# Ledger of designs, part 6: VHH binders against q9y6x5

Target 1, 379 residues: q9y6x5
Amino acid sequence: LPPKLLLVSFDGFRADYLKNYEFPHLQNFIKEGVLVEHVKNVFITKTFPNHYSIVTGLYEESHGIVANSMYDAVTKKHFSDSNDKDPFWWNEAVPIWVTNQLQENRSSAAAMWPGTDVPIHDTISSYFMNYNSSVSFEERLNNITMWLNNSNPPVTFATLYWEEPDASGHKYGPEDKENMSRVLKKIDDLIGDLVQRLKMLGLWENLNVIITSDHGMTQCSQDRLINLDSCIDHSYYTLIDLSPVAAILPKINRTEVYNKLKNCSPHMNVYLKEDIPNRFYYQHNDRIQPIILVADEGWTIVLNESSQKLGDHGYDNSLPSMHPFLAAHGPAFHKGYKHSTINIVDIYPMMCHILGLKPHPNNGTFGHTKCLLVDQWCI

## First folded at step 1 (VHH)

Design u05 (framework vhh_7uia_1)
Fold by ESMFold2-Fast, scan of step 1:
Structure u05 (fold): chain B 379 residues (1-379), chain A 124 residues (1-124)
Amino acid sequence: as target 1 above (379 residues)
Amino acid sequence: QLQLVETGGGLVKPGGSLRLSCVVSGFTFSSYAMAWVRQAPGKELEWVSSISGSGGSTYYEDSVKGRFTISTDNAKNTLYLQMSSLKPEDTAVYYCAKGPTYYEDFWSGYFDYWGQGTQVTVSS
């Protein structure tokens, strides 16, 4: 009976939604498990970077997924949604499903977690679904539970990704209580379905389940736009990433480009790569561009256009609005325990401990999660 | 010079199907994500669906999931939107757009190189 873990992500689930809305199913899960009220994610607070940090325990500069759009100066390759399956982009780290398959001689299963449909170090998740947003939560859940119950070698690590509440957070903004209430109630119902399915299949008592997210969401406005075209002419640079963190590749002298940008807007910080604040851990990678622009919370960088996005993320990781939560239940976890804060990179070494895996070198600190675990001394 | 030409719109009854086409010139799909957006009478612009340049990743607005399918034919430089189980609420002008390369920007509702649009009317 090897230990088993299911890792579930609801994209863009801001931590304080838990205090402002009712989640009867999630509250029942937490009552018999643990809750971490805030998870401090990595900078940049975007989907691909933070999902990869959860499963590697590494800062973005170390695992190489530094944004949702990237350029690698050494190889001259471009990363976008259109080439997200090139292993080159994912090979700077070893995610937990690869370690699980290679150290334990066990299977891994994945329903659309970023990176799981890519061969990484020539290893792909034993069971996986190619990313397709049209596939229902129920179909993802049916596949994951089937693989957890009916695989040989046994699936010991499984992942399940869902796009909400991120999509609705972008569309309506987190301050739209009517629409956010509707979306969050649907998510709570999906959590209820998940628990009930695991109980019906006899998996619930022996399965460790983590429910978490990659980032939060903040309110944006047409009154809070930074028009980059008013700052600098396109002839001076190539734009690699736009908002709220713009990645600038100078076509000419870096200092000249920096001087045109540095005082352009009071709502945007401009950094030469070597001047990026150390606390971001966002400097030591060839995919981080020579000049980075960081918008203030709720401000959107645009190219002489408006934006229909009413919510966004990617901002400073010190902002509580950017923080997700973590809830967990299972034989590895205490019952009814609340913890205030962990770092998102701490999840990886905790998961390795639960599965009996030797973690690869990582930026997480196992001591930060000890109080969640029944087999650990809380100090 | 970039050009987007939408066709395939028309009048259909509720529960019916239509296939929209967008023929592009001046670029190739492998370089850009593509999107469909719509505007209903007297309403704001609404993003409907996006597809990556490789065609490997597809994204849908919640209200159209399971009913609409986005696809590309690289040999014809054509973007498609196959619409089934059409509802009166789907009545709108549908626009083809060259979307941003960033996954999350699909929800922005603003895209480069808007086409002329094609009218879809689901009869009451």
Scores: ipSAE 0.006, ipTM 0.376, lowest interface PAE 10.0, mean pLDDT 87

Design u06 (framework vhh_7uia_1)
Fold by ESMFold2-Fast, scan of step 1:
Structure u06 (fold): chain B 379 residues (1-379), chain A 122 residues (1-122)
Amino acid sequence: as target 1 above (379 residues)
Amino acid sequence: QLQLVETGGGLVKPGGSLRLSCVVSGFTFSSYAMAWVRQAPGKELEWVSSISGSGGSTYYEDSVKGRFTISTDNAKNTLYLQMSSLKPEDTAVYYCAKDRGYSSSWYEFDYWGQGTQVTVSS
């Protein structure tokens, strides 16, 4: 029988929350599994881009989900306003659930991982839930575990997505210890529920489980605003995405728009598309706009308005505040092993190896995750 | 099917007041942040105000602070925008919007209503 893998994401779970708060259930999970203390995500450090990078092993410029809000200059389509279910946006890559279903006559199951309710290359996850944030973690878990036990062909790859601690991180900011303590304790309880449910159903000992996240969170403030309207008039450009990475589509000469923006604030960098730093791997896609503005950590770009966000993400992926962690348990993983850092694109080839799948060409390096696995030698 | 229906728009003189209503169906109203977004003729969409799913937190664009009030009635699945001291610059189509949920960002929306026209003129 093929190996089984459950991939769980808690959105916006900053790596150093593990150091600053207590997680008794997660700590018990890690004690008999592995922990990667930092996962270096892809730029921009946003939900849709990084969730798709986890399951494709590709940088955003390669998989095409380059932001949570996008414009495709070739087709003139917008990714917003319920447009996330158009396969057009997701078809530049092949996510692992598609590969899983096509290579070995296996099934995939999904509880709301971004992209899993969309047919990608004419293939949709065998079992899935349409996105609905009102559906409880328990109901998502009940469906996933039912599908893992009661499917033919067998479900060998399953995903489970949860919106916290991202929602509370935005609302309260990561420095609000009182509110974040309550939120993170609730998440730890959900991890305890997950482990207990898997044990009760006889799944725990034979299932590989990865718990990870897409990005971290940093503190924002009313004292750290960049007013774009002070730099340039609305008539000169179309705004595709605002903060903390602004995507600017010029309505006039690109150089004129760039010149109006380039010295407007000491707290943002302004890039022509071809000048975006190579280390971001954020250039070679028609959905990346001609001018990109990148705010410094904790700064918010606004349009002549205040921002009530106390936390945000999307910033430079070199920032530790933007990094999630990865914990894993199961027959494929060592017990009690701690690793410092991997790249988020490395998760995909590791998961392909665990499942016995041939990975599509990707930007990950299997060697970076070898030390986590019992059937591999690390150097 | 998710559905948002706005009402309450119309013609008003500068300094006047209007109350916009948005009736929502097809989802649990209190589980999502809700917003009002407007679009003036020939302009981009402009965020006006947001309210958390619990109704405990409200947020406003600077130009409307002190003049507009966002509120919800969860029993009626209805979002409101009470507008006072209206200015010609407030002339726009006003849209009710549901937060996407994935990031719980107050500025990222996945479902919109048909819009209701507000015209402020003398």
Scores: ipSAE 0.000, ipTM 0.231, lowest interface PAE 13.4, mean pLDDT 88

Design u07 (framework vhh_7uia_1)
Fold by ESMFold2-Fast, scan of step 1:
Structure u07 (fold): chain B 379 residues (1-379), chain A 122 residues (1-122)
Amino acid sequence: as target 1 above (379 residues)
Amino acid sequence: QLQLVETGGGLVKPGGSLRLSCVVSGFTFSDYYMAWVRQAPGKELEWVSSISSSGSTIYYEDSVKGRFTISTDNAKNTLYLQMSSLKPEDTAVYYCARKGYYLWGSYRFDYWGQGTQVTVSS
């Protein structure tokens, strides 16, 4: 029987939430599985870039989803909610569901994971749902479990995406203990529902399940705003993305725009594309704009206005507040093992190993995840 | 019940102008990013413009910059798209759309209007 894997993402689940709140269902999952306390995500620490990095094992400059809002100067295309089904944006990498279907003659299933409703290299998940935020977790779970049981060729790789706690993290901020406590208890209850459903269907004992996230969340404030209009007139540039990483396309000489921005705020770093720190791995792609502004943690870049966001992400990937966790359970994983840190790009080669797939060239290191796996020697 | 209703479409000659309106009900308009999205016959959905809940952060697709202006009237729960210097390539059904309850994490709009037809022809 081929191995099966279900990859679950709770968007914006900061690793430190595990220390500050109780998760009885998640704790029971971890007790009989593994926990990675911190996952170092890729820069920028945004939803769609990091979700695509999980399933490709690539830095954003390599897979091409470099932000949630993008502009390609060569083709004049703009990436937005209305254009996200254009394969152009996704075709710079091969996600694991495509590899699964093409190498092993197996099926893939998807409930809302970013990119799974797009044909990539002329291949779409065998079973998928078009993205709709109004569809309940229960409905997504029902479809995934039905597909895992009833498919020919068999579904061996399945994904499930949920928008919380990211939506509430933005609305209330991670320091709002009353509201975040309610939201995180709901998430833990959903994890309990997931485990119960898999047990009732006889899937639990033979299914590998990974629960992870794409990024964390940090507290924002009306006292921490960077007004870009105070430093430069909008007539000098086109704004491709705003906060907390602004993508600037100059309408005049690049050096002149850079000179107007470079001393704008002590709470923002201004980079010419070639000067972006190498540690970000955020330089070698045409969708990365000529000038990038990076706000300090908790600071919001605005255009002469207030921001209603009480929480945000996108900041430097070295910040612990930006890190998610990874928990896993199943026949491939040790029981009761805790690991400190992996890179988010390491998840892809680990998943390929579990499924028996040959990974495409990637930025992950299989050795970093060896200690999680029963079939590997951890020295 | 959430509802978005577009009006203002029609037939116009190249170089002409039209103003699209979208009246929303069932939610607080000023809490959401709003957008105009269009679909030409036989083509994919194309994002046109977005506006922040405050009305001060505005984005345009490159082909419409300088020709189209997005605006809001929060007191009337109405989103507008003022279109000028219209080209045959602007012929499409124009949809009013609400961006989901978080501002920067969603690839998708969670509610759409029925659309209004804009035809630019001589």
Scores: ipSAE 0.000, ipTM 0.202, lowest interface PAE 15.5, mean pLDDT 88

Design u08 (framework vhh_7uia_1)
Fold by ESMFold2-Fast, scan of step 1:
Structure u08 (fold): chain B 379 residues (1-379), chain A 121 residues (1-121)
Amino acid sequence: as target 1 above (379 residues)
Amino acid sequence: QLQLVETGGGLVKPGGSLRLSCVVSGFTFSDYYMAWVRQAPGKELEWVSSISSSGSTIYYEDSVKGRFTISTDNAKNTLYLQMSSLKPEDTAVYYCARGRWLQYSGYFDYWGQGTQVTVSS
C-alpha cells in the first residue's frame, strides 16, 4: 500500500501558546512523534499566502498568492479571499494534492484547506468541501476519515483546515489568557477527537499526521493606530490591501505617492517595490503593488476610524510572534524528537518524500527536515 | 489549431550565445506555464526553464542558472530563451512547451517541433 498523509492546520496557532497553556492531547501526540518548536513562515504572514506556501514549498512571490486581497496589474483582475475562485490566481504553482493525483494513481481529499475547492491546472482535489466557515470540525473530520478509509483509488493525501485560534486571536488578542485558554483547550480537545477517530477506524498506525499552522498572532491596541488618511488623500491611490501590510496602487506619479507616505508614521516602513528587503522574498510578482507599507508589530493601519481588533498578523516573518509550530506522528516520523526551527517552505519537500512524490521546483530544503524522519540520516 | 514553432538554434562554439524563440498560435499565455525542455543525444528529456503567464515567476534548472534567461512577449505571443556561456553539455534539441505544471514533461499538453543547438569547436 502507498504511504498516507493527513495535513491539519489550526489557523493562527502561535508557537508560544504551547509554552503558556496546557495541551494534554497534543503533548501525548508529540510524545510518540516529533515537534518543531518554531516554523519560520513566509512574508506576508497571512492565511492564504502561508497555506499555499505549505503545500507548494514556494515563497509568495513565486506561487502568486501574495496576500488575502490582490490586484494583478497585467490582467487587471481583483482577488478577495471571500469570493474569488478563479484558477488564474492559483495557477502559478502546483500544490501537493495535484501532484499526488497526477504522478500516481491516487486520490486526494480536502476539508476546507485554501485552494482545494479550485481547479488548479485543470485538477481539483478528488474529494473536497466547498469553503464554508459554518461547517463544524466534526463534520470536516467525518468526511476526511470516510474518504481516507473508503476511496478507490486510495486517498493518500488529505488536508483539514480549522479557523481557530485565529478568529478568537483577532477578537480577544493573544494576551487575553482567560479567553485564549478556553479556545486553546477546545482545540486540544479537537486534536484528541482526531486521534481517537483515527484509532477507532484502524487508520492511526499506518497514517502520517502533521499538525501545523500558517502564522501566529500579536497583541494590537487602539493606542497603536496609523491613520493613512492623515498621510495621503484617497484620490491619489487605490488601496489593494490595508493592514498590517498595505498594498498601494498609485493613481498619480508613484514617486509623489511615495513622498507623501514615507515620513507619515515612525511605526510604518514604506517601500517602493524594488526596495522591499530581499529577506522577505516579496518582490518578483506582478500582484505585488508598486508601494508596500509594513506596520511595526502590534500597529494597525486604518482609514480615519478606530480599530477594535485586539490581535493581528501579517507582520515581519522574523518576529517570533508570527511563527507557528509543527507536530507530526506516524510511521515516517521519529518518536519523541524535538527540533528547534524549520522554514515553512521546507514542509512541502518533506511531504513529497513521505508520499514518494517528485517535488516540483520549490524554495524548501529537504535536508532541514531529515532529522524528523525515521528512515533518514539526521543532518 | 494550437501550434508552437521554435527557431534560433544552430552551431556555436563554447562560450558563445544563442537566442531561441517560440511563436505560439491558437492560444494566449493565460493560465499556463511556458517552458523550455531539452533532449541531449541518447538522453531523456530535461527541463531547462519555466515562466508564468505574467512573466513574474521564473525557474531555472541549476546547471543553467546565471547563463540562460527566459522571457515572454505577450503582445507577440512569443517565448524566448537567451543562452550565454554555452558549454558542450548544452548540446540538445530544445523544445518549447505549454506546461500544466513546472518541471515535468508528462504534464506538458503540447510541444513544438524542437530546434537543434550544437556547441562544439
Scores: ipSAE 0.000, ipTM 0.196, lowest interface PAE 18.1, mean pLDDT 88

Design u09 (framework vhh_7uia_1)
Fold by ESMFold2-Fast, scan of step 1:
Structure u09 (fold): chain B 379 residues (1-379), chain A 121 residues (1-121)
Amino acid sequence: as target 1 above (379 residues)
Amino acid sequence: QLQLVETGGGLVKPGGSLRLSCVVSGFTFSDYYMAWVRQAPGKELEWVSSISSSGSTIYYEDSVKGRFTISTDNAKNTLYLQMSSLKPEDTAVYYCARGIYSGSYRHFDYWGQGTQVTVSS
């Protein structure tokens, strides 16, 4: 039988939550599997970009999902979480479910992972659910497990996405111990439900399961706001994305807009596109706007208004607060092994190896994940 | 005053190579993004490639990656497009364009006259 893999994402699960809260079900999962304590995500540290990096192994400039809000000046198309179904946005890369379906006679299944309800290179996940945040974790899990057990050709790659703890992280902030404790306990219970469902269905011993996340969360405050309206009139530019990384499309000369913004706040860096730091790998794509503003950790960019967000992400990917973790269990993985750090782009070539797929060219390094795998030599 | 003058278009067989040049005058070449944009018969304008004012940031349309190379000679105020492994679908009028932004047609303010590239046997 071909190897099977289930990839699960809990959006916004900051790595250090594992140290500050109790996760009995997740800890039992890790005890017989592997834990990567920190995953260094890609810049911008946002949901759509990082979820697509996990399944393509590419930096955002290479896979083309460079923000949660995008504008393409050539086609005049707009991308957002409410307008994300145009294949145009997703076609700059080949995600693993497409590779899985095209290289082998295999099926893929998806419960809400970003991009899985869009045909990419004329290929859509064999089984999928149209994105709907109101659908319960239980219903997503029921569909995924049904498809893993009852498909021909067999489902060998499955994805499951859940919006928490990101939604609560934004609402309460990661420093709200009372509310975050409640939310994280519910997530741990969902992990317990996942494991029990897989055991009940006879899938647990032969299925590889990865539990990870796209980014972390940092505390914000109404005392840490950057008001763009104090530095530049909105008539001079079109705002493509706001906070904490603002994407600015000038309506006048780019240099004039840059000069108005460059000294706007000591808590914000202003970059012309060609001056964006190389370490971000956030430069070589038309969807990256001519001027990018990057707020310091915990600072929120606003337009003459207060911010209701007590937590946010999107900040510099070198910040530990932006890092998620990765835990995995299954026949491909060692038992009881702990690893310090991998890059989020390394997940893709590792998953291709587990599934026996030839990876498309990517920015990941398979050597970084070798120590997690039983069939690899690690020295 | 300001002018973009293209040369190097012509007839070539499939699999062949061709080099386009665009000589600019009336502005400091190294202050602007430069681009190649093409239009095939009966089709819309298609952006091909852009290069930053410094020459360090380069973008290509997916269908030409690995086959076309954009470059500049700042001392000669000249933009080049080296085309290799040419295909019939590369047949188009190729325009040199000056932009404020790399890869943005919205911000291209001056265009050359265009040079015809025809790929046929």
Scores: ipSAE 0.000, ipTM 0.105, lowest interface PAE 22.2, mean pLDDT 88

Design u10 (framework vhh_7uia_1)
Fold by ESMFold2-Fast, scan of step 1:
Structure u10 (fold): chain B 379 residues (1-379), chain A 124 residues (1-124)
Amino acid sequence: as target 1 above (379 residues)
Amino acid sequence: QLQLVETGGGLVKPGGSLRLSCVVSGFTFSDYYMAWVRQAPGKELEWVSSISSSGSTIYYEDSVKGRFTISTDNAKNTLYLQMSSLKPEDTAVYYCARDEYYDSSGYLGAFDIWGQGTQVTVSS
């Protein structure tokens, strides 16, 4: 039987939720599989960028999805997270479903994932759902399991994306124990539903399943606001992205804009593009703006207004609050093994190995994931 | 110059109903998610409901589900919040806001334009 892999993302699932809340279904999954306690994601720690890094193994400056809202200085095109389906934005990388389809007459299926409803290098996922946040987890699960069981050529790579706990993390903040407990209990029940469905359909014992996320969540407050309007007039720049990483396109001299912003707040770092720290791997792309503002953890950048966000992400990727986890189960994975950390870009070459695919050049290191895999020598 | 103007607030008894309206000017209403956000006396801002520009995506805070209904009339550039079965806990200033969707959630974006607010008081 050809190897099969289902990649599941629960958006905004902060790693330390596993320690602070009860997950009976997820713990049963982990007991007979593997757990990576922290996944070091890419900067910026946002949904579209990190989901695309998972499936390409590339830093954002290399795959081109550098934010949820983007402007390309060369072509003058604008992108928003309101479902821009122009292949232009996605064509700087080759995601794993494209790799899977092009190498061995295999099919891919997507119950949603950033990019799966877009033809990338003239190749779209063999089976997919157009992105719609209103579609239930049950409907997504029904479609993905149908495609995994009833496809020719066989579906060997499949994705399943869910918007929680990100939506509730923003609304309530990660420190709201009562509301987050309810939300996370629902997610654990959905994991139970997933496992039960796969067992019922005879898929469970031969399917590799990865459960992961793109980022974490940190607590925000009305007491931690940075008002850009107090530093600089809107007439001086175009705002491409706001918070917690602001992307500034100057309408006047770049140095003048930089000088107005650089001392605006003690809770925000202001970078000229060429001065962005090398450790972010966030510099070499036309979609990265001439000036980037990076708010300190828990601070929100605003335009002379309040923010009702009680939680947010996008912050420095060295912050543990920004880290998701990775759990996996299946014939490729050890049972009962716990690993401390991997980089989010390492997931792509690991998935390629499991599927028997030759990875496209990427920023991941296969050696970092070897200890998770039964067919590898742990170092 | 961009304006959101809320009306329809007032004093009601528990179990009563009110309809809030927000008239939008200065931008194309049907291009944006719109939201209602409230602030109770001495409390933090609380998001209540959001609606997409097409009306196809609607979200509610759990405590208001089944009691409040958000809707739009794009031809009139107007956002509504129909409130029923009102409780003393619903007492707040209600703000209309333009929601800019910046992540995968679809209902919690950066709110870039706010109205002045309208007071709702639920009291015996």
Scores: ipSAE 0.000, ipTM 0.151, lowest interface PAE 18.5, mean pLDDT 88

Design u11 (framework vhh_7uia_1)
Fold by ESMFold2-Fast, scan of step 1:
Structure u11 (fold): chain B 379 residues (1-379), chain A 121 residues (1-121)
Amino acid sequence: as target 1 above (379 residues)
Amino acid sequence: QLQLVETGGGLVKPGGSLRLSCVVSGFTFSDYYMAWVRQAPGKELEWVSSISSSGSTIYYEDSVKGRFTISTDNAKNTLYLQMSSLKPEDTAVYYCATGLEYDSWGYFDYWGQGTQVTVSS
C-alpha cells in the first residue's frame, strides 16, 4: 500500500507558544510522535513565500513567490489577491503535489494551502477547494478525510491550511496572554478534532501527519512606527510592498532614492538589491525590487498614518520570534523524539522520502531530518 | 499618502436602505483587498464584508448575508456597501479598510475615519 501524508499548517504559530500555553491535544500528538522545537523559515517571513518553500524546498528567490505583494519588472504584472490564480507567479518551482501526481500517477488533495487552486506546470491538485477564508476548519477536514478514503487513484498527499493563530496574532499581538490563550486553546481543540476524526475513519495508524506553520509573530506598537513619507516623497517611487519589508521601485535614479532613504530611521535597514545580505537568499529574482527596506523587530513601516497592527511578521528569519515548530506522527516517524532545529526548506525532501518521490533540485538537506525517521540512521 | 474617506451614513428607520461609499486615494485601488468593518456602541470591531481587487471574490458575515451587498467601481476608486432591510442591531460606526496581504484576513493595514449608521424609529 503506498504511504500517505497529511500536511497541516496553522498560520503564524510561533514556536515558543508551546512553552507559554497548555496544548493537551498537541502534547498527546507529540508524545507518540516527534517535535522539532524551531523551524528556521525563509526570508521574507511571510505566509505565501514560506508556504511555497515548505512544498518546494526552495528559497524565495528560487521559487518566485518572494512576497505577498509582488511586481515583475519583465512582464509588468502585479501579484495581489485577485492575481494569485495566475500560473505565471507559481511556475518557477514544482510543488510536491504536482510531483506526487506526475511521478507515480497518484492523487493529491488540498484544503486552502496557497497555490493548490492554481494549475502549476499544467497540473492542479486532483482535489482542491477554491480559497475562501470563511470555510470552517470542520468543512476543510471533512473534505480532506473524504478524499483520503474515497479516491482512485489514491490520495497519497493531502494539505490542510488554517488562518489562525495569525489573524489573532496581528489583531491582539502575541503578548496579549488573555486573547491569545483563548485562540490557542481553540487551535488545540481543532488538533484534537483532527486526531479523533482520523481515528474514527481508521486512518490514524497508517497515515503520516505533519503539523507545522510558516512563521511566528512579534509584538508591535503605535510607539514603534517608521513614517516612510517623512523619508521620501511618494512621487519618487512606486511602492510594491510596505511592512515590515518595503519593496521600492524607483521612478527616478535608484541612487537618489537610496540616498533619501538610507539614514531616515535607526530602526530600518535600507539595501540596494545587490547589497541584501547573502544569508537571506533574497536577491536573485526579477520580482525582488531594486531597493528593499527591512524594519527592526517590532517596528512597522507606515505612510503618514497609524497602524492597527499589534503583532506582525516578515522580519529577519534569524529571529526566534519568527520561527514556527514542526510536530509529526505516523509510521514514518519515531515516537517521543525531540529535535532542536531544522530549516523550513528541509521539510520538502523529507516529505518526498516518506512518499517515495524523487525530489526536484532543492535547497533542503535530507540529513537534517534523518533523526525524525524510523527507516534512517541518525548521524 | 494613502487615504480612505467614508460617506453615506445617517439615520434610517428599521426596514430601510442606505448606501455607504468609500473613496480611496494614494494607491491603485484595483490592486488591493477591500473590506467593511463596523463597531456598535460598547462593542468590539466586527467584520462585515470583503471584496477582492477584481470584484470576483466576495465574503459576508452571516448576520448580513442577503441584506448587504459589497461592490467596487475601479474607475472611480470607490468601494460601496448597499444595505437593505436594516435592523436596530446594525447601528454602528462603519469603517472602510484595506488589507495588503493574503494572511491579513481579519486584520487590515489601513482604515478610514468611519461613518455613523443609526437605525431607529
Scores: ipSAE 0.000, ipTM 0.194, lowest interface PAE 17.2, mean pLDDT 88

